# Ledger of designs, part 137: VHH binders against o26223

Target 1, 191 residues: o26223
Amino acid sequence: MKLLWTSQHIKVTVHIDGKVSKMDVLEAIKTRRSIRKYQDREVPEELIDKILDAAMCGPSAVDERPWHFIVVRNREMLEKIPEVHPYGAMVKDAPVAIIVCCDSSLEKIPGFWVQDCSIASQNILLAAHSLGLGAVWTGVYPLEDRVEGIRRLFSIPEHVIPFSVIPLGYPAENPGTRDLFDPDRIHLEKW
Key: E = the ipSAE of ESMFold2; O = the ipSAE of OpenDDE; V2 = 0.75 times the mean of E and O plus 0.25 times the DockQ between their complexes.

## First folded at step 9 (VHH)

Design s16 (framework vhh_8pnl_2)
Fold by OpenDDE, second read of step 10:
Structure s16 (fold): chain B 191 residues (1-191), chain A 121 residues (1-121)
Amino acid sequence: as target 1 above (191 residues)
Amino acid sequence: QGQLVESGGGLVQPGGSLRLSCADAGFTFSSYAMAWYRQAPGKERELVARISSGGYTNYADFVKGRFTISRDNAKSTLYLQMNSLKPEDTAMYYCARGPFESYIDYYFDYWGQGTRVTVSA
């Protein structure tokens, strides 16, 4: 009787010092990959909350915190995003997407909102990864057609600028690791 | 998909050491997180140690620095160096392959047949 080893999914919680272990920040950064394929599995709200919490923890210029987040779970809306975002095809396959936006009325110093929203977007990616989710940053700003497409689709006010669309889900692919370290990009003291 | 094959188990006295190996044949070993689990009689399977594809490690609380998980991607082999073994470490030890890791949970889909570790005076 060949014991067919059925692939068993085992969920294990790791505790460090009596607490649930967290992914090391360097691990999260180093192992994060863009994920564009997702399982047919819902993402719990709790995880989205954690991701959004992380998104709001980044620095911003003079602490302006201009970011807003649209959480999209509606299947119809997710399926429409690729219509206005040519490189957002994977969004239709994700159970959820986060649209990162800037409220320009909150901006204190002109132009830094791009950095602020970038930091928020990256934190979303890292947090997602640390939570066992896959995500990808699909750029909206500064491409006008995408900005306006997303704006219209989600009825975003004129003073609010959609910046990125980030689909999330449990990963259905494993692109592996990559080494992006390039010593030629490091300059000591001067160029 | 490649088969995981554990080895290195055996009988050892308390305070002794063992080194477990897990050979991952026929798969892109370097792309996946790996882990050691153990299951004692009458107990649930529990995580012992995990190593990410990038080589970052996590350990269960009971390990307390006694075990070291490592991997050799060139050999497609996972290791568990176990020192200062205790009777309570007696279990079947399983090698597991990823792909999923999370903030609070780890998911592994592929398992070896296990190697038995017995710690007894």
Scores: ipSAE 0.000, ipTM 0.245, lowest interface PAE 12.4, mean pLDDT 85
Fold by ESMFold2-Fast, scan of step 9:
Structure s16 (fold): chain B 191 residues (1-191), chain A 121 residues (1-121)
Amino acid sequence: as target 1 above (191 residues)
Amino acid sequence: QGQLVESGGGLVQPGGSLRLSCADAGFTFSSYAMAWYRQAPGKERELVARISSGGYTNYADFVKGRFTISRDNAKSTLYLQMNSLKPEDTAMYYCARGPFESYIDYYFDYWGQGTRVTVSA
């Protein structure tokens, strides 16, 4: 479906396994999968910059944009993440991870920072996928032990809340496709 | 739901040992967090042990020091070694895996058929 004045399809150049492909936005959304296995390859800084640019372009409540990001490439630090986030063990095998944080001093309306940081996290996953990378969102907030552990490990101030840890890399697994459309969840005019 | 198959259950005496196995025919076994749950008659299903894709383990207090969860990614198989079994361990034991697309890693919703463990006095 398309409108007369607006294209519903945006073309993005993607590098996959050394080849170049174009992926529209709907394709990117539908084909993104969680990736927990990564090739032993560095991720160029330029790609991380593009991902973070995309992450900051999402909507936020009252345009508060409370997100801050920590980019972790140091192997020793990546190897310590599973000590405070036990189910994030795949992070130690990733070439890089992004920690999405909320700076509570930027919060204009209480509680909506969770939605804001969720949007930033999903944009990281979509942007990574569009650039031929794989990523997975590993939950931190609202698990207090994980929040405190990550804060301590990365010297995060008390007014900043670590929200998610997202390892990224060139994918070393290829999950199957999904078809999740469920028309029973769509109600016309009334419940 | 066809992909997880538990085995190794049976009747055992108190103080005995038993090893449960769970085979996953899926292509992505090594990428899943896996768990063992149990359900006794008239009780809700409860977590026994869980293991991350990277091998981190967590145990319920009531099995701590007696049970060991492990995985063999090459064989796509999950194990539960049960030692010093008690009558209270009598239950149907279920293999479970986490949803592949979950951003919460300790919730499990894909279950096998279960294998029965009876510890009789």
Scores: ipSAE 0.501, ipTM 0.742, lowest interface PAE 1.5, mean pLDDT 86

Design s17 (framework vhh_8pnl_2)
Fold by ESMFold2-Fast, scan of step 9:
Structure s17 (fold): chain B 191 residues (1-191), chain A 121 residues (1-121)
Amino acid sequence: as target 1 above (191 residues)
Amino acid sequence: QGQLVESGGGLVQPGGSLRLSCADAGFTFSSYAMAWYRQAPGKERELVARIYSGGYTNYADFVKGRFTISRDNAKSTLYLQMNSLKPEDTAMYYCARGPFESYIDYYFDYWGQGTRVTVSA
């Protein structure tokens, strides 16, 4: 006698729709949106590593690359962030957050660390988006109370300046797209 | 470009309740952080409550447990439920829209005309 497999015994079927997010650079830049609502789903360490690799690839003033990153997954620590960053309430519900910091001991040109850390922050947002994640940049520097609050929470040394807190996760919202091109802001040859 | 329109203010006795509404004619209401601010006579404008596109909320310490901010994205309307009102809550209440892509959500630069709340015996 033959063993017959019914639909109830068929475990999986192969489908042609691959789990592939193909996004070129211009599409990633144009379609990235701030995301503040996340699925209850962990982000793999491999994706965080890819995001941080991308963050460190930005241009830097005299190649000083002063950025350091704190990866926060501990729920108790994430829940404390809104106490010192009043507009970071969404961070407590994110599966992970990245704190972008400047190590001032690596600074070669005064003041340009702000641009360096801004570049790193934007690269985190773009890399996360390209990998199917959502993220939002919540500002820390130059608000002195937030800088000192974050410093105390994460035992950040005096020579290191917290710049931004970026929660991220799989998006649970879709704010749509923006069309922001304004040709009146483009001047040919002269102002 | 839509305008923010507040309503629901009025005169109430201490311990009373009011529900404020703010209608936003903007096409992308669901994408914006929204806030309620207030300004009492002779004082600066102060933040009362804030709600993000994802529904997360922040409250000023002086209203925690008494006020509730909420939004209806289908109706493009923001609400403030005010319970246990005190004379100190007397102010003009303003609806504000934050820039959704701001990395500093401290700055709200689009305001309504306001609705007046008076708490008096």
Scores: ipSAE 0.283, ipTM 0.655, lowest interface PAE 2.1, mean pLDDT 84

Design s18 (framework vhh_8pnl_2)
Fold by ESMFold2-Fast, scan of step 9:
Structure s18 (fold): chain B 191 residues (1-191), chain A 121 residues (1-121)
Amino acid sequence: as target 1 above (191 residues)
Amino acid sequence: QGQLVESGGGLVQPGGSLRLSCADAGFTFSSYYMAWYRQAPGKERELVARISSGGYTYYADFVKGRFTISRDNAKSTLYLQMNSLKPEDTAMYYCARGPFESYIDYYFDYWGQGTRVTVSA
């Protein structure tokens, strides 16, 4: 057995595991939780590709789709994120993180890139959850100190804005589910 | 901000009872969802019970009917009344407060230090 063949077999096995844990869309939305504790277990590239495909499928203002993504697996780089994002300590313990960025050169309508990148970030969280992974959105934009820190750390060009850092991995905690439905926030026909 | 401080743990025999308390020095206790988690030796941390700001409760199946979560917003204190204790309930018990689902964190620690519960003859 060759090394490459062994690696391909491992990826197929993880893919099958992800399908076994499949949930419907409403279940995924209702049961997704922020996960900040991860197993010391690699996330296959195949699952990251599926997550990023889902991230790019969200609605976008005038279909500008300004998203760019940096996938960070290097342990030394992950360990440096808390230096520029002080409340991102959990990122150093994650096997991988995705940095969601906006390429401002792709912006067609001023300001709507924030909504676009928010949609992409939420799709990453939902896709990760549906595949048996845990993730958390750690805010970068609009905090200028975090934006500039992340930009410098990852050599991000001036016309690209880092929006969020999303560590992810196999979950090592289970916060359970929430009951958040509040009918007092629903108004029929008028306020 | 405030700090979460758990108390009330100890050694009890099977079938016994304990009441855990969690004091939150924060000024906005009444606005938060509060929860009790536990971690047994060699196990992962798991949710035991949670309570909303309005008093709506959730319980894990393994404690339902035996444990009761409650809060006193005037005292900024969370409680867990534990009855009919079993050896399987032996763990460090942690209290936690939201906002768990914040995508902007100013604090990375939202847990207390824990209080130890040992159920043994």
Scores: ipSAE 0.304, ipTM 0.705, lowest interface PAE 1.7, mean pLDDT 82

Design s19 (framework vhh_8pnl_2)
Fold by ESMFold2-Fast, scan of step 9:
Structure s19 (fold): chain B 191 residues (1-191), chain A 121 residues (1-121)
Amino acid sequence: as target 1 above (191 residues)
Amino acid sequence: QGQLVESGGGLVQPGGSLRLSCADAGFTFSSYAMAWYRQAPGKERELVARISKGGYTNYADFVKGRFTISRDNAKSTLYLQMNSLKPEDTAMYYCARGPFESYISYYFDYWGQGTRVTVSA
């Protein structure tokens, strides 16, 4: 089955370093790619603040908002992440990484914190992309060895669960874009 | 308890330099992110520079390369070194600290009357 479909475009105004720019939300979503190579440039704290503001604006189950964030800029600490995270080799080359955590004491409905932290992680990726940065989600939860490795490395309390490690920086690669629309995955009215 | 007191403002010629200080009478200075804001006559207050608990700095584009924010935790004092001053830098300058002791904070307290900087011939 085929749908008669045309691109819908929505414009959003974004403030970047005091400048106002407009971007297409759908285009931003479609062009975001995982970036694992970064320029040797510092990311200003103002941009990190904007990214974390966006992360906290995600929907959460029963408005529990269980997320906490660790911002890591220390080169020695970034270099230790690959020792406890096999897919985190690129983190050592990033100027900064954000660790998304769940404070289990804030959970109001069992199990939804995983979805809440996933939303926060995705918002970090989209916000970074919108600000001219590149980032990649490297998974921590539910892999027990990674959870405990990250916990030990960053002195995370037992009631807090590290969920993802997201290195970010100015991109030093351009993987291009993908067209992932698959109409065979769309079912009208019933399966 | 914990009043911020700004000082070091004054009149300077364009191209001149000033160093602003902010003394924190509180005993928890090292636990807070700190910032400098400014407000020109008839304008809204704007962020000039901020510094995290760990010393990471962020600057507004209009002061990058000219201003340097720093802190001395032993003296509980925040500084703003202002070089290559322009008439557009004329404003009342305010010191602020984060109430939640976070490197990331949208809720700063303003304490004191600020210090006035005038850049004029």
Scores: ipSAE 0.000, ipTM 0.085, lowest interface PAE 19.8, mean pLDDT 81

Design s2 (framework vhh_vobarilizumab_d1)
Fold by ESMFold2-Fast, scan of step 9:
Structure s2 (fold): chain B 191 residues (1-191), chain A 121 residues (1-121)
Amino acid sequence: as target 1 above (191 residues)
Amino acid sequence: EVQLVESGGGLVQPGGSLRLSCAASGFTFSSYAMAWYRQAPGKGRELVAGISSGGWTSYADSVKGRFTISRDNAKNTLYLQMNSLRPEDTAVYYCARGPFESYIDYYFDYWGQGTLVTVSS
């Protein structure tokens, strides 16, 4: 049983139903695809917790760990995201979205927060996939209009930078994969 | 070799309808997002409609409610049904393949040769 906070501090006690991943790490990396169609099915809060735990386990520059996350389940708020993110229209149809943010006050070395938040975003995508969910990374930073639109919509403080919006849910599409290995991009010993 | 071949363009009267087709080859069509772009004389390329591998669709405000994008994965074909055509819809229409994976959704990596649509009396 886990005690969770929902909305404005309303506590919900739920029994956690863990699901073991059926794929190894390499398979997860190779088979993950962007998913933009979702089933009309709620994502348990326990799975979101596991995804966010995985997001925070990535490396960061000088261990600065500048990431913050906004979990959006409110339908009205999800429906407003496409108004400030023109190519994020699929977000309105998702049961939940995670906004990855950088708190600039946590920076220890200038500029590396972009890599830190990229690592967190990719970990969200891989963790979601491993748990049977689908997700897509919709880019926010460095597009100034999207950054300011998302900031305004979610009351994000000036020192915090919205980096990505990641809708997720149970997949309602099954895209295939392709072989991406290119040996011409590998150089031995020297360029 | 990736190939996209558009067809179905032509001259149509205002208020008329036209259906564009794009035959795709050289890649696993069902695994990619696809889109229709257009370029009017003297203007830049404009995204008209997009469709994900799973069939999720998006439209430019200028065509929403008038145009419908669809795909037939068994035939490796992308379609654009254009209704209630206006003179301002006059453009060369391009079929485009989306990137296999992208964290930014407004770039496309392969384009067809285009098909001309002229809306005139």
Scores: ipSAE 0.449, ipTM 0.701, lowest interface PAE 1.7, mean pLDDT 87

Design s20 (framework vhh_8pnl_2)
Fold by ESMFold2-Fast, scan of step 9:
Structure s20 (fold): chain B 191 residues (1-191), chain A 120 residues (1-120)
Amino acid sequence: as target 1 above (191 residues)
Amino acid sequence: QGQLVESGGGLVQPGGSLRLSCADAGFTFSSYAMAWYRQAPGKERELVARISSGGWTNYADFVKGRFTISRDNAKSTLYLQMNSLKPEDTAMYYCARGPFESYIDYFDYWGQGTRVTVSA
């Protein structure tokens, strides 16, 4: 038996019905590192959805937004990626990978899909980092052997170009941060 | 200015052992992640083993259980102990230093290499 509660506590809590990040944008940019070792732990589908939402929010030339994404969780498929991507050995150990693709039928201005898909790839890395995950961009385009290898492995149609493979997971390494500011690269008023 | 210099390569019989060394003249060796890569004739360079500044290690499946990567921060030296060597381990072995931010290659910087030949 417990005595009756004899007082009230007033609590004020801000309720947020949206995406909340523990890092501000500058912190996320400056502390993001390429992560190639992952915990043996599943990444929830909810986090992948948030990452892909962020990927599609990047600027795009004439708003063409040519990106498509393949989410790979199948262990057998992840284990085959290093066979067609020589520097993708870490992908086989990741719980999930995202393949960023360009659908050329959506292209409105020639050539800008590369910048569009680069922006999407970087947004994936930053969003993953902000959510407590680690990721790394492994290059596919413009290396023709890797483009064709990835296309064949994932049955990607001819009008779609695989751009990058991004394995991600909960990080099992912490490489620290870098100090890359170089004032010699900044010119005031003219070169 | 850091410089990576590999040594310890040579000719060895199958089942034998070699210990490779990589001396880093850089003043901040202990702050770098380090790795060993290899390249066989006609093949692309591939990761053999990696070690973080804190001592965390990662190995390629084809060397796991046979090779051991280690570092001596006081001597600014990286090591690769290679046991149970096989003919398919024949390659040039390269020492590499992070930052590991390249999206083309796994590493941005490496040394001159040391040759390992496993044969009769």
Scores: ipSAE 0.181, ipTM 0.597, lowest interface PAE 3.2, mean pLDDT 83

Design s21 (framework vhh_8pnl_2; at its last look DockQ between E and O 0.72; V2 from the best seeds 0.00; counts 0 for: pae O 7.3 > 2, grease 29.8 > 24.2, SAP .747 > .668)
Fold by ESMFold2-Fast, scan of step 9:
Structure s21 (fold): chain B 191 residues (1-191), chain A 121 residues (1-121)
Amino acid sequence: as target 1 above (191 residues)
Amino acid sequence: QGQLVESGGGLVQPGGSLRLSCADAGFTFSSYAMAWYRQAPGKERELVAYISSGGYTDYADFVKGRFTISRDNAKSTLYLQMNSLKPEDTAMYYCARGPFESYIDYYFDYWGQGTRVTVSA
């Protein structure tokens, strides 16, 4: 009965290091880090709803919006992901993972679904961070062995392409930052 | 920034221990994932141990319980504590710096010169 996209979205307050905070977009973008260690604590369905709502709000080529999402909470299934994704060992310890997929039947312009699913994946990471969660994007497409492994594990149809596996949870690590601003990459008026 | 310099390799008998070190002169060492790889004669280079900038560690099954990876961000140094060494551990050991915020695997494009570990009587 309850939908993932609910009117409760705006009521969530982010807690950072024991303090209540509202993270703005620039702060979320600049401070988001890949998190691979999670607390032994379940993520409420309400937060997953907010994350998936954000995932679907990205721009899409010709508005094709080809994304579908699989939410995995089953411990046995999470423990099988590292068997088909060699660098996904952290997924075993995550309370939940989201698999971002492309439904090729929704594709209106060839090849742009990769950009669309990348945008959805980044929105998941940013939304998770803004809600006090940690996540990491583990690459699936275009590595064919991983694509087929994930497809078989989750009974994904042949016309649907698994793009990324994103485990998430309350963070149990605090990665350092890097100064990424490089003015030499900015050209005024012409190259 | 600078170069990775491995040290601490040597000859040790089966069951012995060695501690490998890898130094990087970079100002942003703490922001990067680091790894130890090894290459035995006639074999491909393989991942031994990984440590994220936040301290998440991962190990190849063949070293779990025997090797421990750690980092000292203040000294810009990576370590590999190797216990209960076996003849099969004989290899050249390489330090590698991972990319900052990669969404694909442990792609490492910044490698050191290596340090040789020989486990034999």
Scores: ipSAE 0.538, ipTM 0.750, lowest interface PAE 1.3, mean pLDDT 86
Fold by ESMFold2, look of step 11:
Structure s21 (fold): chain B 191 residues (1-191), chain A 121 residues (1-121)
Amino acid sequence: as target 1 above (191 residues)
Amino acid sequence: QGQLVESGGGLVQPGGSLRLSCADAGFTFSSYAMAWYRQAPGKERELVAYISSGGYTDYADFVKGRFTISRDNAKSTLYLQMNSLKPEDTAMYYCARGPFESYIDYYFDYWGQGTRVTVSA
């Protein structure tokens, strides 16, 4: 692998643990977009494994690691999600979805599980993007009707809280990148 | 799970010095934030000094300028240099370590058995 410099764009490949990184981390963060249209292609199990490995690499409050993941590929189940999650309509068109959950029995500091599961969810989005997939975070928690609907649909026990549903697949859209940097949000030394 | 073992306590006169040590008997020492706590007779445990895995230090107001926390990652050992000791410093001193990989500071889930420091009035 070689560092490439061209007149139109720059891509950098970096070796980690003897493996080639497909995308620089800053590039992944800046270019990831919510993808709601997917090709009619299966996502290999090995890519889901890599995404979930990445999800579990995030920090958590006091290393509590409260997350659990449900991988959903069954077409009937994916088609039922919009019935309890109205803004998850694109889930029915995805080859796979990941439900990020909190096991409250693992919580060591009350209330930080939300940040913990948010970190895991964002890592899923970035890992999927780095592997050539598109994904979108659809919110479940803290909307009670969505939480209970997803819990019922997937037989999730009471002490486990569904946090997000993340459909993913090979993208069938390219919304491009956005310039969201706003220097007015930066405060030096004080507010 | 690992064990933390404190040593170096003893009886000392006001104005004296002691150096406490804490050996890690099973942790990957360099990855963890560490702290010294103390418990005086009739009081609750209180934070004395904190050191992050990266070497950032913080101190309780009542020991600033007198105590120095440090670590030797090669020896898996935490230290507390205690100078200008006062009778109010009399307590059982405990080594504590935080959890692996956390964004919450000052949470400690493993503790030593303590070493006694007595400063004679």
Scores: ipSAE 0.015, ipTM 0.365, lowest interface PAE 7.3, mean pLDDT 86
Fold by OpenDDE, second read of step 10:
Structure s21 (fold): chain B 191 residues (1-191), chain A 121 residues (1-121)
Amino acid sequence: as target 1 above (191 residues)
Amino acid sequence: QGQLVESGGGLVQPGGSLRLSCADAGFTFSSYAMAWYRQAPGKERELVAYISSGGYTDYADFVKGRFTISRDNAKSTLYLQMNSLKPEDTAMYYCARGPFESYIDYYFDYWGQGTRVTVSA
C-alpha cells in the first residue's frame, strides 16, 4: 500500500516497499503534527529500530541517558491503555506504541530526567514523521493517576517512571499546516 | 480574533435528534482542534466530543455512539449531530477551539456563547 499526503507544507511519500523520501531536519520539525488516526497497517520493525535509535541520540544531563523504552504491539495491551489514560483513546487504534520511561537509578543529577525523556520523546516524534509515520505524544508524567495506571498495567518497577505514551502508525489523517512563529517571544540581548 | 457562534439548539422530545453548528470566523479554522462541551444547570462543564484538525474524533463515555462530531473546513464550521437524545442531555452546548499542538490533554481557550438544548417529553 502506498499513501501520499500532499499539502502545501506537508508532503509524505511512503512507498509500497516501505521506503520513504528523505526529509531534512528543519522540514521534519516544521511539518510534524500530532497524528491520532492510523491505517490498518503494521509498522515494520526496522522503522521502530530507527525511531528508537533516534530516541537515544539526544543529549541528557551529564550524559546520564536514563531512558528506557517499552515497545507495545500486543493488541490487548494497547486496548487497555485508554483505561488508565483518559486522553489516550487513539492508542487502541495504533499498531504500536512506545512508552518512554526513566530509570531513576541512572540519574546522575536529580530532576533532569524530565528533560532527558522529553528530548527522547520529541526525537521519537520527529523520527517517526521523517519515516512517513504519524505519532502523538500523550502525556503521562507528572499526572500521578496516569503514571500509576501505566505502571501497573505494564508491571513497571517503582524506580522506573513512565513518562510518555507515544502511539504511532501510518497516518490516516492530515492535520494540515501550522505556523507557530511568534516574534513577540523573541527578545534581543535583553528582555 | 475570530468568534465562535453556535446554533441549532432547541426543544426536542426524548429519542429525537438535533444538529448543532458552530461557525468559526476570523481564524484558520482547519488548523485547530475543535470540541463540543455542555453544561447543565448546577453541573460543571464537560467535554462531549473532540475532533482534531486532521479529523480524529473522540467522545465522552455518555455519548455511546449517539452523537457525531464533524467539521467542514471549507465552511469553517463545526457540527454535532445528536441522535437518540435523552433528558439527561439537556444543557447549554458550547463550541470550543483548541491549540495547534499539545502533549498533555485537550485544552480549549476560545468559546462560543452556547446554544441551549432541552430534551423533554
Scores: ipSAE 0.083, ipTM 0.517, lowest interface PAE 2.5, mean pLDDT 89
ESMFold2 (binder alone), look of step 11: mean pLDDT 79; pTM 0.813
OpenDDE, look of step 11: ipSAE 0.021; ipTM 0.270

Design s22 (framework vhh_lunsekimig_d3)
Fold by ESMFold2-Fast, scan of step 9:
Structure s22 (fold): chain B 191 residues (1-191), chain A 121 residues (1-121)
Amino acid sequence: as target 1 above (191 residues)
Amino acid sequence: EVQLVESGGGVVQPGGSLRLSCAASGFTFSSYALYWYRQAAGIERELIASISSGGYTNYVDSVKGRFTISRDNSENTMYLQMNSLRAEDTGLYYCARGPFESYIDYYFDYWGQGTLVTVSS
């Protein structure tokens, strides 16, 4: 028997007989929310590996795949992030954060690395959600003070650009669902 | 037609207490996360506390243990209980309904007018 439950505004489909929970792609996209409050629980390395695998599967300009990732679990390092990213206060309360970076030496066509790293960041958020975790994208690039602060804090070389900081963990909040469909933004055949 | 109205600010001695209120109208209050921001002279506007639709709270370290954010969905009001006030807590306190899904923290879709808290020695 299939049991569908909604806790707050997040839906999970559970098969009692198979003890399997599943979220299809459209459901994951529509129900993913930014999560800034986390349970005091370790995230298994296997789930981080799955998330990073998903991050690397996104499209990139000319297949340049310029992304590199720093996985941060050290509590002292997580606590220092708000010093260089003032609105990243939630990062110090997360069990882990992923820093998405661009290695400019891998860039094949100028300027598209921002889109590439945006795609990787969104895939991290979706993959985390599909695995029962919560995450939030906190912006670094193009704010130069944050870029240089994060670079200094994590010993990132000059040819590598920190793009986003994504704390993640088991969610301790359940935000409401969003009704965002706006047909006035859809134009058939012409503007 | 979304409206946020702060109240409860004033002048208080160090070690004193104040309770700020944010009265909301024009939206389904229970469905939104809400935020308290502080703007002090010479300092970038800072997120002080947040409360999710589910009642989960977060605080900056400087106010943890001293401030308590809460919400009353029946009254469409959010509160900030401020205890053990310090001179550095002086500032204009803003209630905000955020674009909760923003990956940048500079823009909020609705703000109140602010309420001034002055902690003087």
Scores: ipSAE 0.369, ipTM 0.732, lowest interface PAE 1.5, mean pLDDT 84

